# Designs tried in a protein design chat: VH-VL binders against Acetyl-coenzyme A thioesterase (ACOT12). Part 11

Target 1, 210 residues: Acetyl-coenzyme A thioesterase (ACOT12), of Homo sapiens (Human) (q8wyk0r340to549)
Amino acid sequence: CIHWDISKQASLSDSNVEALKKLAAKRGWEVTSTVEKIKIYTLEEHDVLSVWVEKHVGSPAHLAYRLLSDFTKRPLWDPHFVSCEVIDWVSEDDQLYHITCPILNDDKPKDLVVLVSRRKPLKDGNTYTVAVKSVILPSVPPSPQYIRSEIICAGFLIHAIDSNSCIVSYFNHMSASILPYFAGNLGGWSKSIEETAASCIQFLENPPDD
Below, E stands for the ipSAE of ESMFold2; O stands for the ipSAE of OpenDDE; V2 stands for 0.75 times the mean of E and O plus 0.25 times the DockQ between their complexes.

## First folded at step 8 (VH-VL)

Design a26 (from s1f with heavy chain G27Y Y101T P109G F110M Y112V; framework fv_socazolimab; at its last look DockQ between E and O 0.38; V2 from the best seeds 0.00; counts 0 for: pae E 15.9 > 2, unsure alone 74.1 < 75)
Fold by ESMFold2-Fast, scan of step 8:
Structure a26 (fold): chain C 210 residues (1-210), chain A 123 residues (1-123), chain B 109 residues (1-109)
Amino acid sequence: as target 1 above (210 residues)
Amino acid sequence: EVQLVESGAEVKKPGSSVKVSCKASGYTFSYYDISWVRQAPGQGLEWMGGIIPIFGTANYAQKFQGRVTITADESTSTAYMELSSLRSEDTAVYYCARDRTYDSSGYYGMDVWGQGTTVTVSS
Amino acid sequence: QSALTQPASVSGSLGQSVTISCTGTSSDVGGYKYVSWYQQHPGKAPNLMIYDVSKRPGVSNRFSGSKSGNTASLTISGLQAEDEADYYCSSYTSSDTYVFGGGTKLTVL
């Protein structure tokens, strides 16, 4: 987790995007599940597990980008998010969020402080980027009410297929502590990811009026 | 038929830049990775970097980091490799090669190669 | 010179077999499941012979790949004159790059 420094905000935001693109460029992804519009891949390297979830969505890429980059809307489709509030607008395309999660196995809910960085396609390209990374922000320190958690590297790459459809790829770089759960409860874990992905597709194809 | 066609030979002066193109046909361009590999006269193969067009991501061998830029134009199904600050040691044949599909499980090899572009760096 | 170690040359007689080794480290050959093999004839671009756990369609059954620890091997059985070429191995690395072996010149006697 990086300490947030306003004097370096542009560099930190660009590094967020670059980290996600580097994760997506890795090789050795192994398919774990394929069902209709959703494919789940895993990558195990040096006792770290990463997940890649590919979704085929019947919506324009620019709209999916707009909706997925607005984390205030994340709780509408993702059951792992209870609230997402903007702490600060770093730029038009970079925001700091405070996120709260539901209580699952711990006696306290989790919370996160993240930097969300979004980028439109480079010239001659068709892929939008939404990158997420935890930051340490002194103005929002850990609270006794929550277990402060960390997103090392996560986000969406959204590729336009045509004017009405896109491929949305979600990546998340997580720790080896997930491996025992994955091995012992593969069916339940994959099912949970599939259900969240299906909810995401439905949200993107039936967006709220705005 | 799947093929990659590279731009023609170039003669460059030290300190200049060269941009080699690689036009793909016969397959869905954005779905396959493209790598750039060079071979100096009488020497072996050297991987420079690659791009995954569907993700808009490129990665580079450490030796070329900061000097090489690999891009892709999906509208023309063309990949580019630009190498700057040229030295005599950069004299080589430069190949583009189609690697794996972006969604393949595991690692796959480069199954279709361009004909090679000879770049000569001389004063 | 190259990241992966191959013998500079190997030779074999028509109809016999040869094996070409490719040795790396735990951060490349030993750390990843697959090693690719390429054949290059003089003046031509390389041709993929072996990839992942299978060979390229159209490649003769005489070519086979194996891997044990940090060493991968290409075996060519029933040597033919047209097999005379340079052979390169290639592996993915823990730095998310590819590396090639130095190449092996195969001479068919």
Scores: ipSAE 0.685, ipTM 0.844, lowest interface PAE 1.4, mean pLDDT 87
Fold by OpenDDE, look of step 9:
Structure a26 (fold): chain C 210 residues (1-210), chain A 123 residues (1-123), chain B 109 residues (1-109)
Amino acid sequence: as target 1 above (210 residues)
Amino acid sequence: EVQLVESGAEVKKPGSSVKVSCKASGYTFSYYDISWVRQAPGQGLEWMGGIIPIFGTANYAQKFQGRVTITADESTSTAYMELSSLRSEDTAVYYCARDRTYDSSGYYGMDVWGQGTTVTVSS
Amino acid sequence: QSALTQPASVSGSLGQSVTISCTGTSSDVGGYKYVSWYQQHPGKAPNLMIYDVSKRPGVSNRFSGSKSGNTASLTISGLQAEDEADYYCSSYTSSDTYVFGGGTKLTVL
């Protein structure tokens, strides 16, 4: 886990974005499930399982970008999030969040401190990026109330298809610490991902009034 | 539109080196592999190597290991293939191709090709 | 390095169906997890036709891919004159490399 340093906020944020891009660019992704507008890929590496969830969304890419980059909205569609509060606005495109998760298996709930870095596409580009990774923030230390969890590398790539539709790809470089978020066997895991993805699509296509 | 444009034809002497460029446009250059494939006259396709620009690390076919260098410049969206110690048997058309890391089907393939660069090695 | 094996040539009459096989070793990741088929007309760059068993968008429905064991197959139905070309199979290997088959020349009679 990366130690947050405000003096290096730019480089850390950029690194966050680059990490996601690298993950997305990896070879070896295998289709594990295809359901309607949702496709799930997995990449197994040594001691690492990564998931890629592709969603076809009937919403403009820029709208999806705005909605997904605001993690305060994440609990509205992702059942793995109970709360998500802004700790600090690092920049216009970089924010620190404290996330709490639901209680699983009669244990303490998990929490996370994450850096969210969003980027619009470059000129003539059509891909938006929302990168997420855990950081160590001294001002928000672990508490006995929660089990501090970690996101190594995750986020969204949002590809514009046309003016009213996009592909939203969620990536997660999962470690053993994140796997418990997915209950059940492989089938149950896939179903959970599918349900979350469907909820995400619904949220993006029917955004709440703000 | 996704497009790969390669540099012009080359005529080289044995023992020399050649560097072919491949400029990409119409997509995010850094996210996709650029592979180099050559084809000698009347022969089949031969994969030489490839690079994922964002990683900066190239993979090579064993046959060309140590003799070929593939690089990518993300700032210009251009990939390069340099082949040294040229021999007459290196005479071929050299193609660059975009290797899709993913698509809607979840499979990989070289879906966009350059026009090819003819390299002639002759004394 | 491991090579994919294709027949050197196949032929078929207009309107018929032809199948081109591509056989490799199981030493590569999944044997044939990432087989691709390419069509190449004389003097032109190859064109990607099939992803394993999936047709590339924009490619004629006459082209289809299948797999059985260590053999991938490209089937062209309703053979047309323009289908006369060289066809190559390719596979991504566990060593992060690609290998090509030797190519198959398809003649339309």
Scores: ipSAE 0.017, ipTM 0.609, lowest interface PAE 5.8, mean pLDDT 89
Fold by ESMFold2, look of step 9:
Structure a26 (fold): chain C 210 residues (1-210), chain A 123 residues (1-123), chain B 109 residues (1-109)
Amino acid sequence: as target 1 above (210 residues)
Amino acid sequence: EVQLVESGAEVKKPGSSVKVSCKASGYTFSYYDISWVRQAPGQGLEWMGGIIPIFGTANYAQKFQGRVTITADESTSTAYMELSSLRSEDTAVYYCARDRTYDSSGYYGMDVWGQGTTVTVSS
Amino acid sequence: QSALTQPASVSGSLGQSVTISCTGTSSDVGGYKYVSWYQQHPGKAPNLMIYDVSKRPGVSNRFSGSKSGNTASLTISGLQAEDEADYYCSSYTSSDTYVFGGGTKLTVL
């Protein structure tokens, strides 16, 4: 886990985005589920499982990017998030969030402190990036009410297809600290992940009023 | 229409280098890998290496390590393969091919191929 | 030399079925690895026919792929004269490299 340091904001932001792009570019992703509009892939590396959820969405890519990069809206569609509060509006493209998660296994709920870094497509490109990773922030230390958890590398790559549709790919490099957050074995994960992906599609296609 | 167009045939002397270009059109160049595959006369297909243009990273088959350099220029949507220290056994047709990086179509294979570039190495 | 083993040739009569095998290891064919199949006519670039067990759009339903253990198979049913070609399997390794099989010449009798 990296320590947040405002004097290194630009390099930490770029590292966050680069880590997501590197995860997405890995070979060896294997399909574990295919349903209409949703594909789920897994990648096993050593003792860690990474997940890629590909969603076909009837929404313009720029709208999906705006909605998904605003983590204060994440609890509206993702049942794994109870609250997402902004700690610091670091820049136009980088924000720090405190995230709380629901209670699982009758233990203390988990929380997270994350850097969210976003990028619009390069000139002539059509992919938006929303990268997420945990950081250590001394002003928000672990609380006795939560188990401070870690996202190593997660986020969205949003690929424009046409003016009214896009492919939204969610990636998550899962560590042991976040693993019980999901619904158990891979079969149970697949069903829970499919339901969360469907909720995401519905949210993006039917956004709340501005 | 998706196309890969390679540079023309070349005749080279042993010990020299060849650089083959592969211009892509009809799709977003940065989102797909470009692989290079060669085929000597009467022989099978042999993967040489590939590049992921959005990241600029290249991987090479061990046989060609140290002799091959694969690059990509996003601004011109063109990939390049340079093979150095040429020998007579490098006489082959050299193909570039598009490979999956970000695509919901489900293909991980090489779905679009260039027409091939014949490289002849002779004394 | 080839990391994936294919028979050098197979033959079949018009209207019959043939199966071409591609044998490797658990690191390239077995498990959840993806194996692709290419058709190549003389003087032409290879053409992707099958990725894993999925048919490429526009490819005839006569072509199908399957795998079991460390062996992938391409089955061509209802053989036609135009199916006479070389067929290659391919996969990629853990280090982000591809390998091809040695190729199989299909002769339609």
Scores: ipSAE 0.000, ipTM 0.445, lowest interface PAE 15.9, mean pLDDT 81
ESMFold2 (binder alone), look of step 9: mean pLDDT 87; pTM 0.916

Design a28 (from s1f with heavy chain Y101D Y102F; framework fv_socazolimab)
Fold by ESMFold2-Fast, scan of step 8:
Parts: structure tokens; sequence; C-alpha cells
Structure a28 (fold): chain C 210 residues (1-210), chain A 123 residues (1-123), chain B 109 residues (1-109)
């Protein structure tokens, strides 16, 4: 986890975006599951697992980007999020969030402090980026109510296809420490991912009225 | 059917730059992972880099970092490879190849190749 | 620079079998599930023959692939004259790049 440094905020935000793009550019992805046109890919590099979830969505890319980059709306479609609150607006396109998660297996609930960096397509490009990474903020230390968790590298790449549709790709680079639990019960884990993806698609294709 | 058609042969002076194009037909270009692979006369294959238009990402082999730029124009279904600061050892046939089609259920790396573009660097 | 080691040449008689090896490290061949094989005839672009153990549709059943540890192998059975070509292996790497082997010239006697 990287300590947040206000004097380096621009470079840390750009680094967040580049880390997600680098993950997406890896060339060893293998299709693991295809259910209801939701494709799940995995990338196993030694003992590390990365996940990529892809779906063609009947929603304009700019709208999907706006909705998915606003983490205050994440709990509306993602059951893994209880609350998402902005800690600080680093810039118009970069925010620090405090996230809380539901109780799992009767343990303390998890919380996260993340940097969310969003970027519109570069000139002549068609891909929007929403990158997420955990940071260490001295002003928001771990609390006894929660287990502080870490996102190493995750986010969305949203590619415009036409004025009414886009491809939404979600990436997550998972810690090696959780692989023993996922390798043994991958079927249940994959189903959770599929259900969350389906909820996301429903949200994007039927967005809230303003 | 899928076809990759490359631009014509080039003769360049040392120190100049060359930009080779690769036009794809058939399939959905935005989903392609297009790589560039070169082959010097009598030598083996050397991967230079690739681009994935759908993600807006490009990646390069260490040897070419800083000298090569790979881009794509989705409106014309064309990928480009620009190599700068040319030396005589850059004389080679340059191939574009489709590494992946993310729209396809199957994965066969470098399953379609362009015909190759001969670039000769001489003074 | 080529990271993967192949023999420079291999030969076999019509109807025989030959095997071409491709040796890397745990950061390429040993660390990733699949190695691909390409056939190149003089003056032509390479053609994908095999990815991992699966052959490309339209490729003869005489071609097969295998992998053990840091070494992958291409086996061609029932050698025919048209099999005479250069063969290249390729692997993905931990640096998120591809590397090719140095190539093997197959001579059919």
Amino acid sequence: as target 1 above (210 residues)
Amino acid sequence: EVQLVESGAEVKKPGSSVKVSCKASGGTFSYYDISWVRQAPGQGLEWMGGIIPIFGTANYAQKFQGRVTITADESTSTAYMELSSLRSEDTAVYYCARDRDFDSSGYYPFDYWGQGTTVTVSS
Amino acid sequence: QSALTQPASVSGSLGQSVTISCTGTSSDVGGYKYVSWYQQHPGKAPNLMIYDVSKRPGVSNRFSGSKSGNTASLTISGLQAEDEADYYCSSYTSSDTYVFGGGTKLTVL
C-alpha cells in the first residue's frame, strides 16, 4: 500500500491510471466463464490471480463512465459496498474515498481507503478509465470497528462502440494471500462475480432518474 | 475472412523514421490485439510491441522502448508502427499480426499475419 | 535478444517423426500455461501451427505440442516434403512481453 503524499498527488493519480492500463494490456488472459454474455477471464502469473470481467452494455460510454466513476452510487448496485464517502477531492477527476463493506462470515466488516482516478479518452481515443487503488492516509487510520483491506489494482475500462452502446471491462489484481480460499471454492466466487456484474449491467441500462 | 494488409516497401536513411501501416478487414477491429514482429535478413522473429484498441493500451519490448510507437485508428481499422532513429541494423521485414481477438471465444496467438513490409536502411 | 533456446537445425527422413525443443525459464515457458509454434516457408509470413497442445484448425494431425517444466516440444510425425521449413516457438513473459525462440530449420531427407 502507498502512503498518500499531497505534494505528489498528480503523479500518484497518473500512476494509478497507468497501473490499470498495464494490467489490462497483459496478454495471458484466459476465458474462464461465459454466462449470459458476461465473460470472465483470469490471468495466473505464478501464484497471483487477476480477474477481468467484460460485457457489452446497451448504454452510452460517457454515461456508463459517469455512473461507474461516482463511487457514492456504488452501493446501489454492488452488494459488496455498504457505504462510499468522499474524503477529499484531489482534483475534478481524482477523489479519495472511505468505503465500508458488509460483514462476511461473522467477522468484523472491512473498510478501505482508496484513490479513484478517472480519465476521459485521449484525443482520438474511445476508452474511458476509472482506476482504483488503496492508499494509506494518516488522517483516516485503521479503526477497531473494521478490518482495513487493500485493493492493489482495480478499475473499469469503458470503450465506446456507438452512440448507444459500450463495452465495460472490470479488472482486479488479487493478492496471492487469498488464492487458497478461491482456488478451492472458485465456483461460488465466480457466481458472486457474475451476480455483481449482472447487477451492474442492470444499473447501467436502467439508470436512476437524475 | 480476416485479412491484414500492410503498406509498401520503404527505403530510408540512417537517423530517419519509418511508419508502417496494417489495415484489417473482416471481424471487429476494436477487439483486436495487434502486434508488430520483425525479421532481419536470415534471422529469427523479434516481437516489438502491440496495441489493444479496446483498452487504449500499447506495450513494447525493452529493446525498442523509446524508439517505437504503436497506434491504432479505429475509424479506418488500421494499426501503425513508427520506428525512429533508424540504423542499418533495423533493415528487416516488419509484420503485423493479430495476437488476440477479444470478440472470439477461441484464443490462438498470432493467428493472422500481414504479408510483411520490407524496410531497408542504407546511406 | 532471443530468450528461448531451440536447436539450429533438425532433420528426418520421409515418414519418420522429429521433435523440436524450446527451452526457457520460469519467467516465460515455465511460468505460463502456453507455448505457441509457427511454421515459416522461405519468403512467406509465419503461420500458427499449435498453441499449447491445441492445433490451429486446418493444421495436420501430424503436428502435436507438449510442455514439461521449462521446456516445450513440437513433434511432427509422418514427415512430408512440405514440412521442410523454419519453426519458431513463442512464449509470454513476466515482463508482459512476448519472446521467440531462435528458430529451427527442419530438413526432410
Scores: ipSAE 0.539, ipTM 0.792, lowest interface PAE 2.0, mean pLDDT 85

Design a29 (from s1f with heavy chain S104D; framework fv_socazolimab)
Fold by ESMFold2-Fast, scan of step 8:
Structure a29 (fold): chain C 210 residues (1-210), chain A 123 residues (1-123), chain B 109 residues (1-109)
Amino acid sequence: as target 1 above (210 residues)
Amino acid sequence: EVQLVESGAEVKKPGSSVKVSCKASGGTFSYYDISWVRQAPGQGLEWMGGIIPIFGTANYAQKFQGRVTITADESTSTAYMELSSLRSEDTAVYYCARDRYYDDSGYYPFDYWGQGTTVTVSS
Amino acid sequence: QSALTQPASVSGSLGQSVTISCTGTSSDVGGYKYVSWYQQHPGKAPNLMIYDVSKRPGVSNRFSGSKSGNTASLTISGLQAEDEADYYCSSYTSSDTYVFGGGTKLTVL
């Protein structure tokens, strides 16, 4: 986990985006599930498990990007998030969030402090990026009420296909400490991811009114 | 069926740059990962780099870092490889190849290749 | 220099078998199952023969692949005249790149 330093904000945000792109470019993804055209891939290497979820969505890429990069809306479609509150808008494209998660088999709920970095496509491309990683922020220290958790690297790559549709790809690079859990209940874990993905798609294709 | 068609032969002077194109047909171009592999006369294959258009990302072999740029134009289903600061050692046949094609049977690396573009660097 | 080591040439008689080795390190061949083999006839682009160490993309079952430690092998059984070609191995690396072997010229006697 990196310590947040506003004097290095641009460098830290760019590193966040590049880490997600590097994860997406890795080889060795294995197809784990394909249900209703939602494709789930996994990558196990050394001390980590990574997940990639891909789906064609009937929504303009720029709208999906706007909705998925606004983590205050995450609890509307993702049951793994209870609250997402902006700590600071450090720039137009970079935000610090405090996230809380529901209690699940633990004594306490989990919380996270993350940097969300979002980028529009370069002039030669059609892919939007939303990259997420945990940061250490002194103004939001660990609390006795929560188990402070870590996102190593996660996010969305949203690729425009036409004016009304896009491919949404979600990535999450996880610690191998959770691998025994997933190995023991892969069927339930895969189903949970499929349900969350289906909820996300429904949200993107039927966004809430302003 | 998938077909990759490369641009025609080029003759370049040392110090100039060359941009080779690879036009794909068959299937949806956005789902193609395209790699560039070169082969100098009488020598072996050398991977230069690749692009994943759907993720907007490109990776390069360390030897070519700073000299090679790989791009894609989805509106024309064409990938490009631009190599700058050309030397006589860059004389080679340059191939594009489809990489990271997935189907129910698994991942296929470099399963379809272009015909090759001969680039000659001479004074 | 090529990153993966292959013999420069191998030869075999019609109907016999030959094996071509490809030796790398724990950061490529030894560390990953993403080893592939390509056949190249003179003046032609390469053709994929084996992927993921031992899988065939619809080519003849006379071609088989294996790996032990840092060395991958391509075995061609029942040699035919059309098998005469250059063969290249390739591996994914820990740097998220690809490397090729130097190539092996197969002569069918």
Scores: ipSAE 0.566, ipTM 0.804, lowest interface PAE 1.8, mean pLDDT 85

Design a31 (from s1f with heavy chain R100K; framework fv_socazolimab; at its last look DockQ between E and O 0.03; V2 from the best seeds 0.00; counts 0 for: pae E 16.1 > 2, unsure alone 67.7 < 75, placed apart)
Fold by OpenDDE, look of step 9:
Structure a31 (fold): chain C 210 residues (1-210), chain A 123 residues (1-123), chain B 109 residues (1-109)
Amino acid sequence: as target 1 above (210 residues)
Amino acid sequence: EVQLVESGAEVKKPGSSVKVSCKASGGTFSYYDISWVRQAPGQGLEWMGGIIPIFGTANYAQKFQGRVTITADESTSTAYMELSSLRSEDTAVYYCARDKYYDSSGYYPFDYWGQGTTVTVSS
Amino acid sequence: QSALTQPASVSGSLGQSVTISCTGTSSDVGGYKYVSWYQQHPGKAPNLMIYDVSKRPGVSNRFSGSKSGNTASLTISGLQAEDEADYYCSSYTSSDTYVFGGGTKLTVL
């Protein structure tokens, strides 16, 4: 986990974005599930499992980008999130969040401190980026009320298909610490991912009022 | 059926650059890896780099880092490989290759290959 | 960058079986599923034959792949004249790159 350093906020934020792009650019993804507008890929490496969830969304890419980059809204569609509070607005496109998760298996709830870095497409590009990774923030130390969890590398790539539709790809470099978020077993894992993805699509296609 | 068609043979001077194209047809383009592999006369295969068009990020072999640029145009389903600062050692057949995803049978790397582009570097 | 090691050449008689080895580091071959075998005839582009231990659809069942430790192997049974070609192994690395073996020339006697 990376220590947050405000003096290096730009570099850390850019690194966050690049890490996600690197993950997405990996080869060897295997289709594990296809359900309507949702396709799930997995990539097994030496000691790491990564997941890629592809969603076809009937919403403009820029709208999806705005909605997904605002993590305060994530509890509205992702059951793995109870709350997401902004800790700091690092920049216009970089924010620190404190996330709390639901209690699983009669244990303490998990929490996370994450850096969210969003980027619009480059000139002539069609892909938006929302990168997420855990950071160590001294002002938000671990609490006895929570089990501090970690996201190594995750996020969204949002690719515009046309003016009213896009593909939302969620990536997560899975670690042992976050595997329990996915129903605790591989069988329930796929279903849980599908349900979350469906909820995400519904949220994006029917956004709540501001 | 997926087909990869590469651009024609090139003759270049040392120090110049060459850009080879690879047009894909007969299938989806955006989500598949397009890689470039070269083969010098009488030598083995050498992976140069690859790109997944929809994500736009390319990976390169360390040997070619900084000298090769791989790009993709989704609108034309065409991938490009540009190699700069050409040397005589760069004389080779350059192949583009694409992986294939099967719904039931899985993933296959470099399942499709272009016909190859001969690049000759000579003074 | 990591390299995969293949024998320079192998030979076998018609109807016999031959095995081509591909040895790398544990991180390149043993630790990853992404090992492939390609057949290349003179003047032609390579053709994927085996991915890991799975035969590519349409490829003869005479071709099979195996892996043990940091060594992958391609076995060709019932050798035929058309099997004479160069064979390359390949692996995706932990550095998110591909590497090829040096190639093996198979001669059918």
Scores: ipSAE 0.458, ipTM 0.799, lowest interface PAE 1.4, mean pLDDT 90
Fold by ESMFold2, look of step 9:
Structure a31 (fold): chain C 210 residues (1-210), chain A 123 residues (1-123), chain B 109 residues (1-109)
Amino acid sequence: as target 1 above (210 residues)
Amino acid sequence: EVQLVESGAEVKKPGSSVKVSCKASGGTFSYYDISWVRQAPGQGLEWMGGIIPIFGTANYAQKFQGRVTITADESTSTAYMELSSLRSEDTAVYYCARDKYYDSSGYYPFDYWGQGTTVTVSS
Amino acid sequence: QSALTQPASVSGSLGQSVTISCTGTSSDVGGYKYVSWYQQHPGKAPNLMIYDVSKRPGVSNRFSGSKSGNTASLTISGLQAEDEADYYCSSYTSSDTYVFGGGTKLTVL
């Protein structure tokens, strides 16, 4: 897990984005579910499980990017998030968040401190990026009320199809050894992955007014 | 080949408890979500609850809250359903079924069912 | 209790088509919720036939699923005697639970 350091903001931001892009580009993803507008892939590498949830969305890509970049809106559609509060508006492209999650199976609830890094497409590209990685922030230390959890590499790749539609892909890289007790992630493997994806589609197609 | 095998028929007195097992073979048990569904004589299917074995989390239909406990043991690839405070109206066939599987080319809910376990509650 | 409403019975003659409805709400049938259909012959476990609009592999093309608004439908074309059975719809809810419809007895005349 990396310590947040403002003097390294650019390299941490780039590393966050590149990790997500490299995860998405790996070979060996296997389709495990194909249901209307939602396609779920898994990738197993030794003791690591990664998930890719692909969603077809009737929303312009730039709008989906804006909505998914704003983690204060995440609890409106994702039941794995109780609160998402901004710690620091580092730049236009980078924000730090504190995230809390609901109690599961009578364990303490989990929390996270994450860097969200975002990118618009390059001149010739059609892909928006929202990358998420846990960081260590000494001013927000672990507390006994929560189990401090870690997102290694997660996020969204948003591919424009036309002016009113896009494909939203969510990725999460997680260790199988920590899944039962530390899986507090933004769209990770759960019993309700398809339901969460459907809620995401509805949110993106019917966004709140403000 | 995926197979779900349930424990044998049971005859119980009112007020007692029953625990039905469901042993899975084939596939990877960690990727199974297991549900329990019952059917009283001449009646329809009734979902009771389910479990995600790798996380140990169970969810129950409101009707059965407080009376049903669903557990799983990964080392034996077995799920369990225990129903307490039995009444005569709990006489039914109890099925286990795989409601999710994440290691295949497609996703189909309740794609494999156990043979059913008859539980008879009589005085 | 069932939030999904099915007709108690439906009938059709050999070679005809029949449609069985399953009506719920926007939270269990409408939107992007997925309805599944099960066939059950007497004394046997239910058998998955359709998930949303997709057939389970190996299911006859005489079976098809569709959805309009808060109603999902199972259509069986070219009725055969072996199609006489009970049919159930089911949906996955946002609270990590499932519900089944009350069931429909199909009689082939």
Scores: ipSAE 0.005, ipTM 0.444, lowest interface PAE 16.1, mean pLDDT 80
Fold by ESMFold2-Fast, scan of step 8:
Structure a31 (fold): chain C 210 residues (1-210), chain A 123 residues (1-123), chain B 109 residues (1-109)
Amino acid sequence: as target 1 above (210 residues)
Amino acid sequence: EVQLVESGAEVKKPGSSVKVSCKASGGTFSYYDISWVRQAPGQGLEWMGGIIPIFGTANYAQKFQGRVTITADESTSTAYMELSSLRSEDTAVYYCARDKYYDSSGYYPFDYWGQGTTVTVSS
Amino acid sequence: QSALTQPASVSGSLGQSVTISCTGTSSDVGGYKYVSWYQQHPGKAPNLMIYDVSKRPGVSNRFSGSKSGNTASLTISGLQAEDEADYYCSSYTSSDTYVFGGGTKLTVL
């Protein structure tokens, strides 16, 4: 988790994107599940679990990027999100969000304060980036109503195939504080991710009207 | 079958740049992780960096950061390695090699190699 | 120069066994299972012999790999004339890069 500093916001946003790309490039990904062409890979390093979910989607990459980078729409397809509200606009491509999660047991619901950084492909490239990382904002401190959680590194890499299709890859380097929301066993956890991915694909292929 | 074919030998002057190509055939190029490894005459192997086209990411060994640029052109299934500010110590055979293939259930680091491109830097 | 330490040369007689060591640190060989071995004949590109410390990509079972602490080892049994080559180890690192050993020249007597 980074402390948010307005004087360093451009550097912090760029490091968010760099961290996601480094996660994707790590060695050791192993196939855990393949259902309906949704592939789930896991990477266990030390005591941390990372997940990578991949699917070919019948939607233009630029549209998938626009929809997935707008976290106010995340609750429409992701059952792990109850609300996503913009705290502040860092730039046209970088925003701070407050996220709330559902109650999955007798504990309080979790909340998150994250930086979302979106980038279009570099010249001659075909991959869009949406990177997410928890930040510490003194103006949005932990609340008694929620257990403040942490995303170490997560996001989407969206690779254009042609004008009407793309490959969407989701990565998450999970914090121990978030792991209880993923089932207590890998079988239930992977099925939950498969269902969330299927919902995401349906949302991307049937986007809401403007 | 997977095959990596590199461009031909080059002779360059100190201070210039060289760009070596590696054309891949077989498999799905976007899912390749293509690395560049060099070998100076009579010396060992040295990893320079790699690119994963599907993720739009390139990684470099620290000693080459700032001097090497690795790119990929998916329309031609070709990876490139450009090394700038050449010195005589950059004289070497440059290999491209497939580090991993993300679409496969098996994983073999550097399982296929190009034939090597000799780059000679001399005044 | 090279990040991983290998002996410069090793020799063995036909039919004998030889072992080549590869010593690194806890941030590479000691910390990860991603150790590979490559065989290089003069004038040719390297060929993958062992990956993930001990797995074979379809090469002869005369080649085997192991690791203890910060040292990985390649053992070649039943030495043949064709085994005469340079052998390189490689390891993934905590910086998400790869490093190679300095190489070992195997001479088959």
Scores: ipSAE 0.638, ipTM 0.825, lowest interface PAE 1.5, mean pLDDT 86
ESMFold2 (binder alone), look of step 9: mean pLDDT 85; pTM 0.891

